# VHH binders against NADH-ubiquinone oxidoreductase 40 kDa subunit, mitochondrial (nuo40), part 19

Target 1, 349 residues: NADH-ubiquinone oxidoreductase 40 kDa subunit, mitochondrial (nuo40), of Neurospora crassa (p25284)
Amino acid sequence: ISDVTITRTGKPIIRNQGGRSSLGGHTATVFGATGQLGRYIVNRLARQGCTVVIPFRDEYNKRHLKVTGDLGKVVMIEFDLRNTQSIEESVRHSDVVYNLIGRDYPTKNFSFEDVHIEGAERIAEAVAKYDVDRFIHVSSYNADPNSECEFFATKARGEQVVRSIFPETTIVRPAPMFGFEDRLLHKLASVKNILTSNGMQEKYNPVHVIDVGQALEQMLWDDNTASETFELYGPKTYTTAEISEMVDREIYKRRRHVNVPKKILKPIAGVLNKALWWPIMSADEIEREFHDQVIDPEAKTFKDLGIEPADIANFTYHYLQSYRSNAYYDLPPATEKERREDREYIHML
Below, E stands for the ipSAE of ESMFold2; O stands for the ipSAE of OpenDDE; V2 stands for 0.75 times the mean of E and O plus 0.25 times the DockQ between their complexes.

## First folded at step 8 (VHH; framework vhh_gocatamig_d2)

Design d5 (from b5 with Y99W D100E; at its last fold request DockQ between E and O 0.11; V2 from the best seeds 0.00; counts 0 for: pae E 3.8 > 2, placed apart)
Fold by OpenDDE, fold request of step 18:
Structure d5 (fold): chain B 349 residues (1-349), chain A 122 residues (1-122)
Amino acid sequence: as target 1 above (349 residues)
Amino acid sequence: EVQLVESGGGLVQPGGSLTLSCAASGFKVSSNYLAWYRQAPGKKRELVAGIYSGDSTVYMDSVKGRFTISRDNAKNSVYLQMNSLRAEDTAVYYCARGWEDILTGHSYFDYWGQGTLVTVSS
């Protein structure tokens, strides 16, 4: 027995009953699937019985993967963000497309413009060409075409471009994300010396990557999110300094903080960006330190999706325990909530 | 707030049966991956059973055929039916919400219950 549902554009979606999730039936392309956010979305969709198309760049071989049980199918397709044909092949059979591609640093091979604007444009064109039902484009907090930060400016321009091509595009602006392999907690925890220019005084609402993923997944099932812009941020505002202190406490290490004036550090970072193809220090990243998160009050939020975002303070142990030395590895969590959980566990023994 | 609360643990004789319950709040169990883990004294925490949003299940080899994971959407709960219990099944059992990376098979979890003790002894 199968149920047929109709998408926003009137396309039929077949959902099989009898062990398979009634939430399946979609074919979704996920650009940026190899990132922490992408992997979560891929998993969520596949486990719901959807077919998930994963465009990849030299990371996996082209293959069809049938997941065991009542799970969907994963299809891996080689693509190049600069190759229109490869992008089209990635979306031609899909009724939903996610664009999660968004580097936060430029390289000698790819500029912000290449990725955030031109790449996004090609994806949007493909979406339009093949009449994809839903397009969900992940941008960034503080997206502003007039920003002094190239990252924020190009993300905003990317938004404009994709909306111009596909007006029904859902725009998602996540705050700095925390989770496994993030560039927030792990960036701080992985170094002995923290190099900054703004004394870690920048303010933002860190958001849990899993919550963002849940939001993105939910958007697929909610047609009212079409053409909408979401800003996804955590429940509490932090400075980088506050987060750094939490990190030190949790990993039982005291990191050295070195603050170098922007006028000195930014040029140095600029030279490194031109020379290296991997992220070490970005001139734009230095500039971003001087920009607090600005929330657009007109944008939709987690509240509109019925999601309660998690506080980063509740996850420091979970994500940072691996940075502890052997001597401190088994010590209780530094966070109060996590400590409480540990105490309750001991009581059960 | 997301919460998981385990119950049903206790002392049981070898060969006996026990049903563990995990009551979830703050999210729908029907839309999430849920798993039972256990940790015996002096041992690492290990996956016992998992249930995906599509009702597919996974079990560790030693419990296959003896344990069954299930969910009740109406009660927003997950269960672990344990039959033919053995001494080696003695552990604190935890309920967790998470997801499994479809590409690597690695499981990630963001919320854990407090655990419930299962003791199998004559």
Scores: ipSAE 0.110, ipTM 0.546, lowest interface PAE 3.0, mean pLDDT 85
Fold by ESMFold2, look of step 8:
Structure d5 (fold): chain B 349 residues (1-349), chain A 122 residues (1-122)
Amino acid sequence: as target 1 above (349 residues)
Amino acid sequence: EVQLVESGGGLVQPGGSLTLSCAASGFKVSSNYLAWYRQAPGKKRELVAGIYSGDSTVYMDSVKGRFTISRDNAKNSVYLQMNSLRAEDTAVYYCARGWEDILTGHSYFDYWGQGTLVTVSS
């Protein structure tokens, strides 16, 4: 099936059912393209036939970006989140903009507010200035302007600011993401001693990064997503403890879990965050352990996109096999579903 | 509840044509990765063709130019048009829904149909 659409710059686009456009394509800007989620959306857009503009801050961040599509359709532009002109140059010729920029921890030079509020504001202002057709802003689960967690509070204030500037903004609140090179499964598998403050009791619905990337790609062409807020989460609620047990079973190891009272660990994490030239833990991260995911019943979900989200329990072998010792490396998957799929000899592409 | 139902299999002569259908429920075919696999007696399942949510397609080498995968979003269905059939194409054909990890090139499939038999013989 094919359509003809006209971009905000007056360019006709023909969408072919099977692939890339024959009369040019959408131009998309992706802020935060080098992160876990960013790599997925950049590659999906490139494969769909888009020209993808990648604003980058640092030449070394540029080196980590892997693109499986046509390299002639990826345009790298240097930018600075505090430099409005560089942001404007990044978006001025695009018909869709994705903002994935965010940080789990503050640094001496960039607070949560600098990134999640002021940075998002400048991006939204540039989007509005050039009347970009679509703006997709990635926030976070538990975004709440009244949260005790600065991360959640600044994400929520960022949502408010971008929507006040560009009312058509699509807001996306992903749950904690799992997948290739994640900070969930690999965090639990990678160390012998895991320090926590809430006994790993916090509950959330882990979401597959591939599903979130697919949703973001769909938001390019699905007009019903404009002005909406989506909470993207997996099908089942887990505690971190339950996920950790799955991890230990899959890797045939027992990771020690050391629970340290918040009153002790939070100040230590704050000092380490300030003292070390690379952060390992922040005070806000410790506080976030005490907040379960709260799902907004009025927000749209994967169901509204026609996507069936993956259950983390079905992917532990795939993402964690490399953590097994040599003696256990070749044992079958620990989960019955993955074991059945292994026996069926499913082809990989 | 996610369900995939294949139809359209049967007996056909070499050089003939056949169209397989896969009716989906519980999700939108427009928003998902769908594939046709086949399994000949005594052989492992192999990918025949796949179609991504962006409508890009992939085919195994032996069927390129002969088979075409397509979808109809209004009917929530995926089709495999098979032309110039050969005896080697005899197999049970399965429709599957899954994920492609674009960064690693791996695919995962979580829902399968019951299969439909295609027999190519004189």
Scores: ipSAE 0.222, ipTM 0.596, lowest interface PAE 3.8, mean pLDDT 81
ESMFold2 (binder alone), look of step 8: mean pLDDT 82; pTM 0.814
OpenDDE, look of step 8: ipSAE 0.021; ipTM 0.455
ESMFold2, fold request of step 18: ipSAE 0.088, 0.220, 0.167; ipTM 0.500, 0.590, 0.550
ESMFold2 (binder alone), fold request of step 18: mean pLDDT 82, 82, 82; pTM 0.817, 0.815, 0.821
OpenDDE, fold request of step 18: ipSAE 0.009, 0.037; ipTM 0.320, 0.504

Design d6 (from b5 with N32D Y108W; at its last look DockQ between E and O 0.26; V2 from the best seeds 0.00; counts 0 for: pae E 9.7 > 2)
Fold by OpenDDE, look of step 8:
Structure d6 (fold): chain B 349 residues (1-349), chain A 122 residues (1-122)
Amino acid sequence: as target 1 above (349 residues)
Amino acid sequence: EVQLVESGGGLVQPGGSLTLSCAASGFKVSSDYLAWYRQAPGKKRELVAGIYSGDSTVYMDSVKGRFTISRDNAKNSVYLQMNSLRAEDTAVYYCARGYDDILTGHSWFDYWGQGTLVTVSS
């Protein structure tokens, strides 16, 4: 028994009951598939029997991605965010496109503007050109074009640009995410996390990356999410300090933090960011420490999707076990080496 | 709140059959990876069977052809049908919700049930 569903643009999707295509039928392009959030949405889509197109950069070819052909189809396409043709090739056969591309820090090669605005614009233009049915653009919490943080400002400008090109765009603003490859729990658990500027007093509602992935998947199946903006945040507000304490308790170690005034640390971080090719700290990251999460009350939330977001407090054990010196793992999810490698790349959404 | 509750364990003779049930709450079993694990006394916990969102399944070699994992979306439950049971199948069986990373091939689990004891003895 095949169920026929009509897409927003009137295209029929045939879903077969049972097997690989039971809930599938879509071809989805996921920009940023190799990032923290991308892995989850790719997995969900593939497991549903969708064809998933993964644009990748040459630098990621070094990573042997294990693609299990048993569930859905995964197609790898080489692309460059600055190359319009490569972007078009990535979306040409897709009926849904996800843009998860983002950077937490600027590099010598890519500014925030290059990635969050220009890159997003090219993707949106491709989506429009090939009449893709759904476009889901992942932005950020605190997206504000007038923000003092370049990250938040450029994310907001990116939202405006893509919405202007493709009005049906679904915009998603996740809170700081936690998971196996996050920059939240693992940063705090790391010995390298020594310097702060705001005494870790910034407040936010950390969100589980898995929940965000689920939300992104549901948006594909719900046409009512077109043209909507979602704020995806966890159930409780925390300070970084509170989370840090949880981390310390979980890893049985106390990580030392030195608070350096913003006026001093921000310039230093700026110089380091320009001098070093690997990320340590950025001036913008220091600035972000002084911004609490602000939620748009008009935005939709997990509740609108029927999802109950998980509390970070319930997951500290699961994600931080590897930091224990004598941790016994019955079934470790990944080797420490693999996790380290992943952490190095998660900075590049 | 996410919860998993196992049931169906008990004493069974070699060659017998038993069906374990796992009732899930707080999430839809249809959208997640679910698995059965078992732990025998003095042994490590091991994966017995897994079921993916697309109904694909995986089994440990020793239970292939004897055990079947399935789910009922309406009941929001996962099952393990165990046939031709052997003494070596004696263990506490756990239901778990997990994540399967298709890109890395790794799986992890975030929620576990309390477990149900299966004893295979003459």
Scores: ipSAE 0.120, ipTM 0.574, lowest interface PAE 2.9, mean pLDDT 84
Fold by ESMFold2, look of step 8:
Structure d6 (fold): chain B 349 residues (1-349), chain A 122 residues (1-122)
Amino acid sequence: as target 1 above (349 residues)
Amino acid sequence: EVQLVESGGGLVQPGGSLTLSCAASGFKVSSDYLAWYRQAPGKKRELVAGIYSGDSTVYMDSVKGRFTISRDNAKNSVYLQMNSLRAEDTAVYYCARGYDDILTGHSWFDYWGQGTLVTVSS
């Protein structure tokens, strides 16, 4: 009508939020929407008026019904990663498909290959079958088919399979992400004893999950992202030790660090993973501690999207305040930003 | 830099009306989840009302039908119209920007205003 957009497949889309930057009228499918990153992209797309299709497993249905407000823009559909028909029904009416499905550990029912290669293959085949306009596949930093880490190797092989099936795929390799309920800040703050094998020496550029969500939203409408590979990482390199020290400072607690040789800790992680119905650590996670982030110089970055990524040091107060005891709860942030503001205030007196 | 500035608080008689304003800078109110919280003396902060980028709204039960949250994209501002005010509505009201996890129903907020005091004389 007043602001009609035509997709690559010829489908007219009417913008419903006003202005030329609105995403109203698009239908998006987000596989892995219940995961750490999926929450942010679903919320960004829904905020812009996009219709969001959320494929979910049957066992998740009760946890997915906590929404408030108008639910007419979110459509839930049951699926199984091994059921091709359910995947096809999830994508058949969508303009864009996001694949965020991934797993940090293997299970008896799903190996890394089952999830990262075969699952990604089935999703890409469905995307190609229904000629979906955009496909965005989230991989990982250090994706390398020859990696010693099965996680990195299967993520890389998944990239190859997906791109062979749908050459226009946008591949995204996020660095270790921080945010609410993350696997970085929360993991370091939530336990009294941290078991590691590499003395927390591994180096990487932690990335804000909100910035990754912003990048994923842009890839829906930015035609220049098709067929490209993006590595999304934060502005500064940290060791896990440096991040752990920032965490301890922010929460006013000292976490004990216990370093155990890899040849001892990996078998223990394997036994505990088999003995517990909730995985708490995996052998592959222990091996990943020995690999620094390696940046691919051919990949595009946040700079190519016009996004300035946030520094984790400026967000520790926002995400970690709840770990403080009541005596320290209301104290000011211990971050670099707060200290810089105090210095500026003193000069301005 | 992201800033939220509340205004419009004051003294009002029971049954009266008041409009709170939240002027935003450093981001567009049209693209984010914004909410009003309140904190009475000796009590924890509680959600009053929230508005999503798609203009869907949420209200706490005790204010439904009396309070209305809205936004004005041209002024980059969010408002809380409060009608039929009661003594128990006396609190410091905060404007907040945040994230609402629609899949779990949990919310978190990364920026808060300074607060504006609303007093309902009883």
Scores: ipSAE 0.006, ipTM 0.328, lowest interface PAE 9.7, mean pLDDT 79
ESMFold2 (binder alone), look of step 8: mean pLDDT 79; pTM 0.793

## First folded at step 10 (VHH; framework vhh_gocatamig_d2)

Design e1 (from d5 with N32Y I102F; at its last look DockQ between E and O 0.33; V2 from the best seeds 0.00; counts 0 for: pae E 10.0 > 2)
Fold by OpenDDE, look of step 10:
Formats: structure tokens, C-alpha cells, sequence
Structure e1 (fold): chain B 349 residues (1-349), chain A 122 residues (1-122)
């Protein structure tokens, strides 16, 4: 029994167990395509034969998206998040729109409000205006309009705004993500990450960026995900300290951390964030260290998509092996696990 | 729990055909990259065929035109149809679940089956 729901724009959403054909034909716009998560979803969509529209800013020109897809077409469009016309041009021909735009820190040019609320609002308005069939909005774990953390508060308000404009919006709340270019494993592996405020005791379920990408792909082909909220988190809860220990073991080094009280470090970070052109630490990031992940039991999860999320513990070698200094001639031989992991990857041309 | 269970291996004459099956549990096969690998005695494990979530396929050069990888979402299984089998195809065949890293171009695998032996002999 297929339940047909009519969208606000009058388009039918067919909710059935069979999903849509995985064969290409869709045009997808991916805002935030140049980011870690965006790259994965663009690649997946292109491989399925979709036309992928990539809005880009001059700032992103440095990151060449090498889309290897024999079947799909990639279209690059210049856009500005503050320019409604450019946003409309980006979505005008699309059947599905992804909003992956998110910042972990405020910049001189863009506040959290500018990006998470106003930017999202403009995208949602464009989606509605041009009767796009699907809108998938990526938010964050711990999205809460009443949060003391500005990041979580603005993400939540962004959710509310886009849902109010386009009720069929799929909202995705990923946990902290790990992968090749993450701010989790690589931050901990870096020599630059010295200062903490909560003794790395914050708890969360880290999620593999690839699994998140897979989920986003699945949502395109599953109309049952319309109007739903997904929390995408890994299978185990970790403290940052536990992950740090894993990292240290993997890289054969012990990274030192100095814990500075929040009352001191937060103001310092605030000044640095304004003074420096490169992101080191923001006041909001310090605040986030004091927020454990809260899971909404009513939200859908990877299980609803038939995805088994990967444990971060299984991927430390893959992502951190480059941090192993060749200078350590006395490194222990590769463990059986490491050998196995080495056999579990293939370079596919 | 994620599991992969291979079946269908056996003894076959040169020129014969065989279909391998991999039954998956704990995840949807339609959502993952799935691959068949084989390992012959004294040789390294090698990719035979892969199928992406979008049904795109990849094959080893030596099996192109002879082998076909397919997926049945209803049965949550992946198959390898092997035609025109040769002695050189003798190996233990493994099913694997994985993903492709866009940044590195590497395919990674997190779960493997126990393997099924295929022997091609006159």
C-alpha cells in the first residue's frame, strides 16, 4: 500500500518500500560541496548518473573537486550566500537540493547567524520558489534553540526556519564527523592542539563522514525521508580523551594537552578569533567542549536507512598512518590488525 | 551485526559456469559498495568485481566479459556470475563491504566473508 503525500508545492511524494530507481536522471544542487561531506555526496550522486550543480565561491576555488564519474555531469555555478539571485540560479533546474553549508567557527565576514539562519532561509526560499522536489538540510548534533552554545542554537533556529518555509525538508543532524579531513582525528594528531578547557571529557558518538554521505545519498532515493529528522551518530560513545589516547597510540606519539579554565580560555579564544585570519580556536568551540551529545530518541537514525555506522576505532590507522614519523626506526612491527587493514583497501582507477 | 556469507563455490570444468552468492545481514546492500575478491594460493588477494550503490560496476581486466556482478536488494545479496571459467580463476572468493574515499581514490572495506573455494580443473 503506497501512501501518496502531496507536498506544499503540489508534487506527490510516494512513500513505498521500493524506493526510486537508482538510475540517474536527477539534478541535484549541493551547497557546501567543497567541504568534506560535500565531496562525498557529490561523488556518489555523479556516479549514479545525476547532474550535480555545485555552487562555489572564489574562496573555494583552491579546492579542485575532482569528480570521477563516468555517468554524471557536474555543473559549477558561482554563488554568494548573500546573493539571492545567485542562489536561485543554483537551484533553478534542480530536483533535489542539499544544504551542507555550515561553519564551526565565525569569521570576520560571516556570523553563525548569517550562515546557519539567514543563509539557510534564502536557500529554502529558493527551493520553495522553484518547486524543488526534495530539500535536505544538514544541521548538527545537539541542535537546540536554547543552547548556550551559539553554534547549536543557530543550527536549531536554522532548522526551524527551513522547515517553516519548506515543511518537507529532511533534517540531518550528524555527530562529530571523522575522516580524512576532519577536525577530530587530525586535530588531535596535530602538534598545534595543546589547549583544552574541559579536560577532554566531553562525550559524543563520532560518525564516519562516509556513512553520513551514504545516508544523504539514500535520502534522495527514499521519499519516506521527506519531513523526517535524522540523527546520524556512531555506534559507540567516546570522550575526547579516549579518542586522543587512540590517536596517540596510532601515531606512536603522545600529544600534550594543557587544560585552561573556561573563564580564561574562552575570552582569549574570542580575541584570537578576531585577530587571526586563520582558525585556531573560537570562543564557541571552547563552549562546545562542555556539551555532551544528547540523542533525541524520537529522531530517525542510520538504522532506519539500513546503514550500520562504522566505529572510529576501526579507522584510526587509515586516517592517521601518515603521522607516523619515518624517523622512528624502532617502530614496532605492524599489528595483525594493521596488516589486515592494509589489505582492505584498493586503489581504484 | 554485519555479516557476509558466501556460497556457490565448487569444482567446475574449464569453460564452465558458476554463480557465487553473498548473503548480507545487518545492512542494506543497496547502500554500500560491495566487491568480490579472490585469492589464489601463493598470490595476493585481488579485486575481481565491484558494484557501487548506484549500480555502477568495475571489473578486473582478465574477467571482463566473462564475469558479472549484480545485486538483489530484495534478497539483500550480491552475486558473481562467472562464465567461461579458466584454470587461472581458481581461488578462494571473498565478498566484502566497503566504501570509496573520494579524496584518495581508495576503496576501503570493513567487513569480509569467510570465502568460498572455486576450483577450475579438467
Amino acid sequence: as target 1 above (349 residues)
Amino acid sequence: EVQLVESGGGLVQPGGSLTLSCAASGFKVSSYYLAWYRQAPGKKRELVAGIYSGDSTVYMDSVKGRFTISRDNAKNSVYLQMNSLRAEDTAVYYCARGWEDFLTGHSYFDYWGQGTLVTVSS
Scores: ipSAE 0.027, ipTM 0.503, lowest interface PAE 3.6, mean pLDDT 84
Fold by ESMFold2, look of step 10:
Structure e1 (fold): chain B 349 residues (1-349), chain A 122 residues (1-122)
Amino acid sequence: as target 1 above (349 residues)
Amino acid sequence: EVQLVESGGGLVQPGGSLTLSCAASGFKVSSYYLAWYRQAPGKKRELVAGIYSGDSTVYMDSVKGRFTISRDNAKNSVYLQMNSLRAEDTAVYYCARGWEDFLTGHSYFDYWGQGTLVTVSS
């Protein structure tokens, strides 16, 4: 379902009308479909007429997946990442498989290695067994098998494993993603106290989740992407501090920023991660604050796909307006670009 | 610099046809969601037709079967073929580039053209 731009004044709504699809007859399997990125790629594929197989492990998360495609169908199938047969059943009729499964923190049942290495291995083995035409594996920025961060290290080892099993794998390394229900803009806006260890100095190129979804869809039909590694990042480098300042300006509130030495906060985060039913922060996340994004100049990018990635600074009003108090809710966008687009839309009304 | 330039508007009789074109520069139309919107005086802007990067199309109910959106990647252009025009189709037509946020039911458009006027009258 497509809709118009959301503006502060006179926000328009558009009803989506189905049309012919270029992906009719294709069947895609999307592991990790209930996550932020997964929901976008599932919806994009379904709108293109693709049959989308969604392996799921938890009926609760299944209910949060919304499918709005008029042209394709969605098939839900129960699976277990440790059960090879369930993985094989998920992919056996598909001509493309997306692996988006990843975890920011370990749990009692699944370590980083269980998910990023062993799980990826089983998925790649199933892909190879059924001779699936395309396999697209989502890794991470800073993937490095020797990284001090277990997340980056296991993502890199997962890349090596899937490529050894299925050499034609397309590897995708997204930068930190922003968008609806993200772990960046909304994380900063939703708290009164921002607890960090590196003064928010880490640098990266935030990428719009919608742009990543567009790239993933293109990789289904663009044969030039087979066997390639893509690093997908936004056009401008920011520190977390710079993004936090943008958030504060957009929501008309000041967040308290509390910086705690790593040697204190990391052990506390580790204990909280093991003690709480749902983790708030992990020791590895604290360590990741000390690693800037490193761009691989040999990897392909959005440019190789003909996509111009969006700048996070132009989307703060769109994603953050709901965090404003009622006194400030109706003020115009804080960014000049969103302000001009808002005025342009009004003039055309 | 990203630009969208519409052309092909004009005065046409009811039942007539027009082809609108949108010439894009600064990006490849094959990689984006492109849409035609229209706005009659005093009304909100409304989606007319859209084309996704994979060539899937969407249309508003009142134009389905009469209008066809298409693109030409070689000319980096998007077209709206409008047939069986009615007086209610009178509006300024805009070309827009954007993204689809299917989870919120909203589309995000970062660039708009200047618009081309279509008038349908006897």
Scores: ipSAE 0.005, ipTM 0.293, lowest interface PAE 10.0, mean pLDDT 78
ESMFold2 (binder alone), look of step 10: mean pLDDT 83; pTM 0.831

Design e2 (from d5 with S53Y; at its last look DockQ between E and O 0.19; V2 from the best seeds 0.00; counts 0 for: pae E 8.2 > 2, placed apart)
Fold by ESMFold2, look of step 10:
Structure e2 (fold): chain B 349 residues (1-349), chain A 122 residues (1-122)
Amino acid sequence: as target 1 above (349 residues)
Amino acid sequence: EVQLVESGGGLVQPGGSLTLSCAASGFKVSSNYLAWYRQAPGKKRELVAGIYYGDSTVYMDSVKGRFTISRDNAKNSVYLQMNSLRAEDTAVYYCARGWEDILTGHSYFDYWGQGTLVTVSS
């Protein structure tokens, strides 16, 4: 027997017969679903019985989702961030919209402003036009319209534009995320020589991407999250140097750190970013190395969602084992080894 | 602090039964993917059974029909009921919290318990 659920805006949603899934009958659109964070929210929504609409861009690479028999429906739809009608088609029947679209670097065809401000504006306008029940917009830590980093500045301006169009928007500012195929742990593990400009001194609270996905799912049904701003970050502050040492310890290798002054590295990165089909570094990324995470004390956090965020130090084995040489591949996790040693020491004192 | 604590391991005769328990703290089992893994001497860890946040379950082929994974949201615990035990089931059993990536089909586990030894012998 199906139950009817009434959304925040008073619209009925029919739960699937049997009632096994708490999100059955919901339709969600996830912009940016094929990115790092998107996989986790799509997985949660699909496993809970939600119909998930995935707008994808055709002009680059795309990944098609394959739905197994016990997952919810996943629907791929072609869209273009500059085509208002394609965005509207993506959201017109949805109960919730997630905007995860963002860029770490500008390209010839898309600046930070094109993606983070104008793209977000068009999505928010479509959400407002079709009176979508919930809109969750993923911004970034350090979002500041006056930032010297164009990434942080455009993310902040995007927040302002989205909130001006759809005031009930939930804004999410994740810290640097770690997880499977991340741009944090794997970036530090994958190369023999790590190029830096600030001696790896920048501080932040790395956040587990799975915890962010859990938070995003909760924002669909938790009415108290509407119109709020959440900063989602891990429990401990680390420098990149500290994380790099954890990585080296876990993989049984020592990565060389090559510190290059910003005056030298930024122009080189700028030229490489403009010249390469596959850019590997941007001037803005180098500038971001000089900015510690700044926590907004007025923003809500994982605590307000009842989520205990994971500490990156306890999870390096799972994500980094593949970087070990054959001689070290089967050794236990470094964090598990450390805990056993700590327990024995404490009891001997 | 997130913790997973296994219990219920021990020595059991072939054909016998055993119930493993995994007590979780620092998170809700109802909103997470939990799994049991095992590791026999000289072998890699292998998935035994998993339970999703929608209560659907997955089992490795060799344990289907003999093992049942379940959870008790009120006690914040996950259980593995092991029936018709065989010598091949001898291993250290680990409780883990994780995630399934439907884009790749790969499962990821971010918290592991200390393990509980199950020995099946005459």
Scores: ipSAE 0.012, ipTM 0.415, lowest interface PAE 8.2, mean pLDDT 79
Fold by OpenDDE, look of step 10:
Structure e2 (fold): chain B 349 residues (1-349), chain A 122 residues (1-122)
Amino acid sequence: as target 1 above (349 residues)
Amino acid sequence: EVQLVESGGGLVQPGGSLTLSCAASGFKVSSNYLAWYRQAPGKKRELVAGIYYGDSTVYMDSVKGRFTISRDNAKNSVYLQMNSLRAEDTAVYYCARGWEDILTGHSYFDYWGQGTLVTVSS
């Protein structure tokens, strides 16, 4: 028994247990395509034969998007998040729109409000205006309009806005993500990450970026995900300290951390964020260190997609092996686990 | 709990056919990358066939045209149909679940079955 729901735009959503396995035929716009998560979803969609529209800004021209899909087409369109016309041009021919735009820190040009609320609103309006079939909006773990953390508050408000404009919006709340270009493992592995405020005691369920990418891909082919909220998190809860220890063990080094009280470090970070053109630390990032991940039990999860998310502990070698210094001639031989992992690594393209 | 259980191995003559089955639990085969590997005595484990989300497939060169990987979503199982079997196909065959790094072309596998022995001999 397939339940047919009619979208706001009058398009039918067929909710059945059988996902649409049709290869190709969709045109997808991916806002935030140049980011860590965006790269994966773009390539996945392209591989499935989709036409992928990539809105890009001049700031992103330096990052070459590697497209590995032979079947799909990638179309680059210049856009500005503040320019409604450019947003409309990006979505006018699309069947599905992904909004992956998010910033972990405010910039001189864009506040959290500008990006997470106003930008998202403009995208949602464009989606509605051009009767796009699917809209998938990536938010964040701990999205809460009443949060003291501006990042979480603005993400939540963004959710509310886009859902009000386009009720069929799929909202995705990923936990902190790990992968090759993450700001989690690599930050901890870096010599530059010295200052903390909460003694790295914040708790969360880190999630594999590839798993998130897969989930986003599946959502395109599964109409049951329309109007749903997904919290995508890993299988285990970690403190940053625990992850740091794993990192140190993996790289055969101990990274030093200095804990500075929030009352001192937050204002300093605030000044630095305004003064420096490169991101080091923001006041909001310091605040986030004091927020454990809160899981909404009513939200959908990886389980609803049939995905078993990867444990970060199983991937530390793969992502951090390059941090092992050749200078250490006395490094222990590879463990059986590491050897096994190497054997399981294959190049398939 | 994730589990993979292989079956269908056995003795077969050259030129014969065999179908291997892998029953999965704890995840949906339709939503995951799955692969068949094999390991012959004294040799390294090697990829035989993989099936991606969306039913795209990959094969090692020596089995192209002879082997077919497929999945049954209803049974939550993956299969390897092996035709025109050769002596060199003799190995323990393993089913694996993994993920693909689509940017690098690398795949990683985190769960393995216990394996099933395939012997091709006259």
Scores: ipSAE 0.207, ipTM 0.635, lowest interface PAE 2.2, mean pLDDT 85
ESMFold2 (binder alone), look of step 10: mean pLDDT 81; pTM 0.803

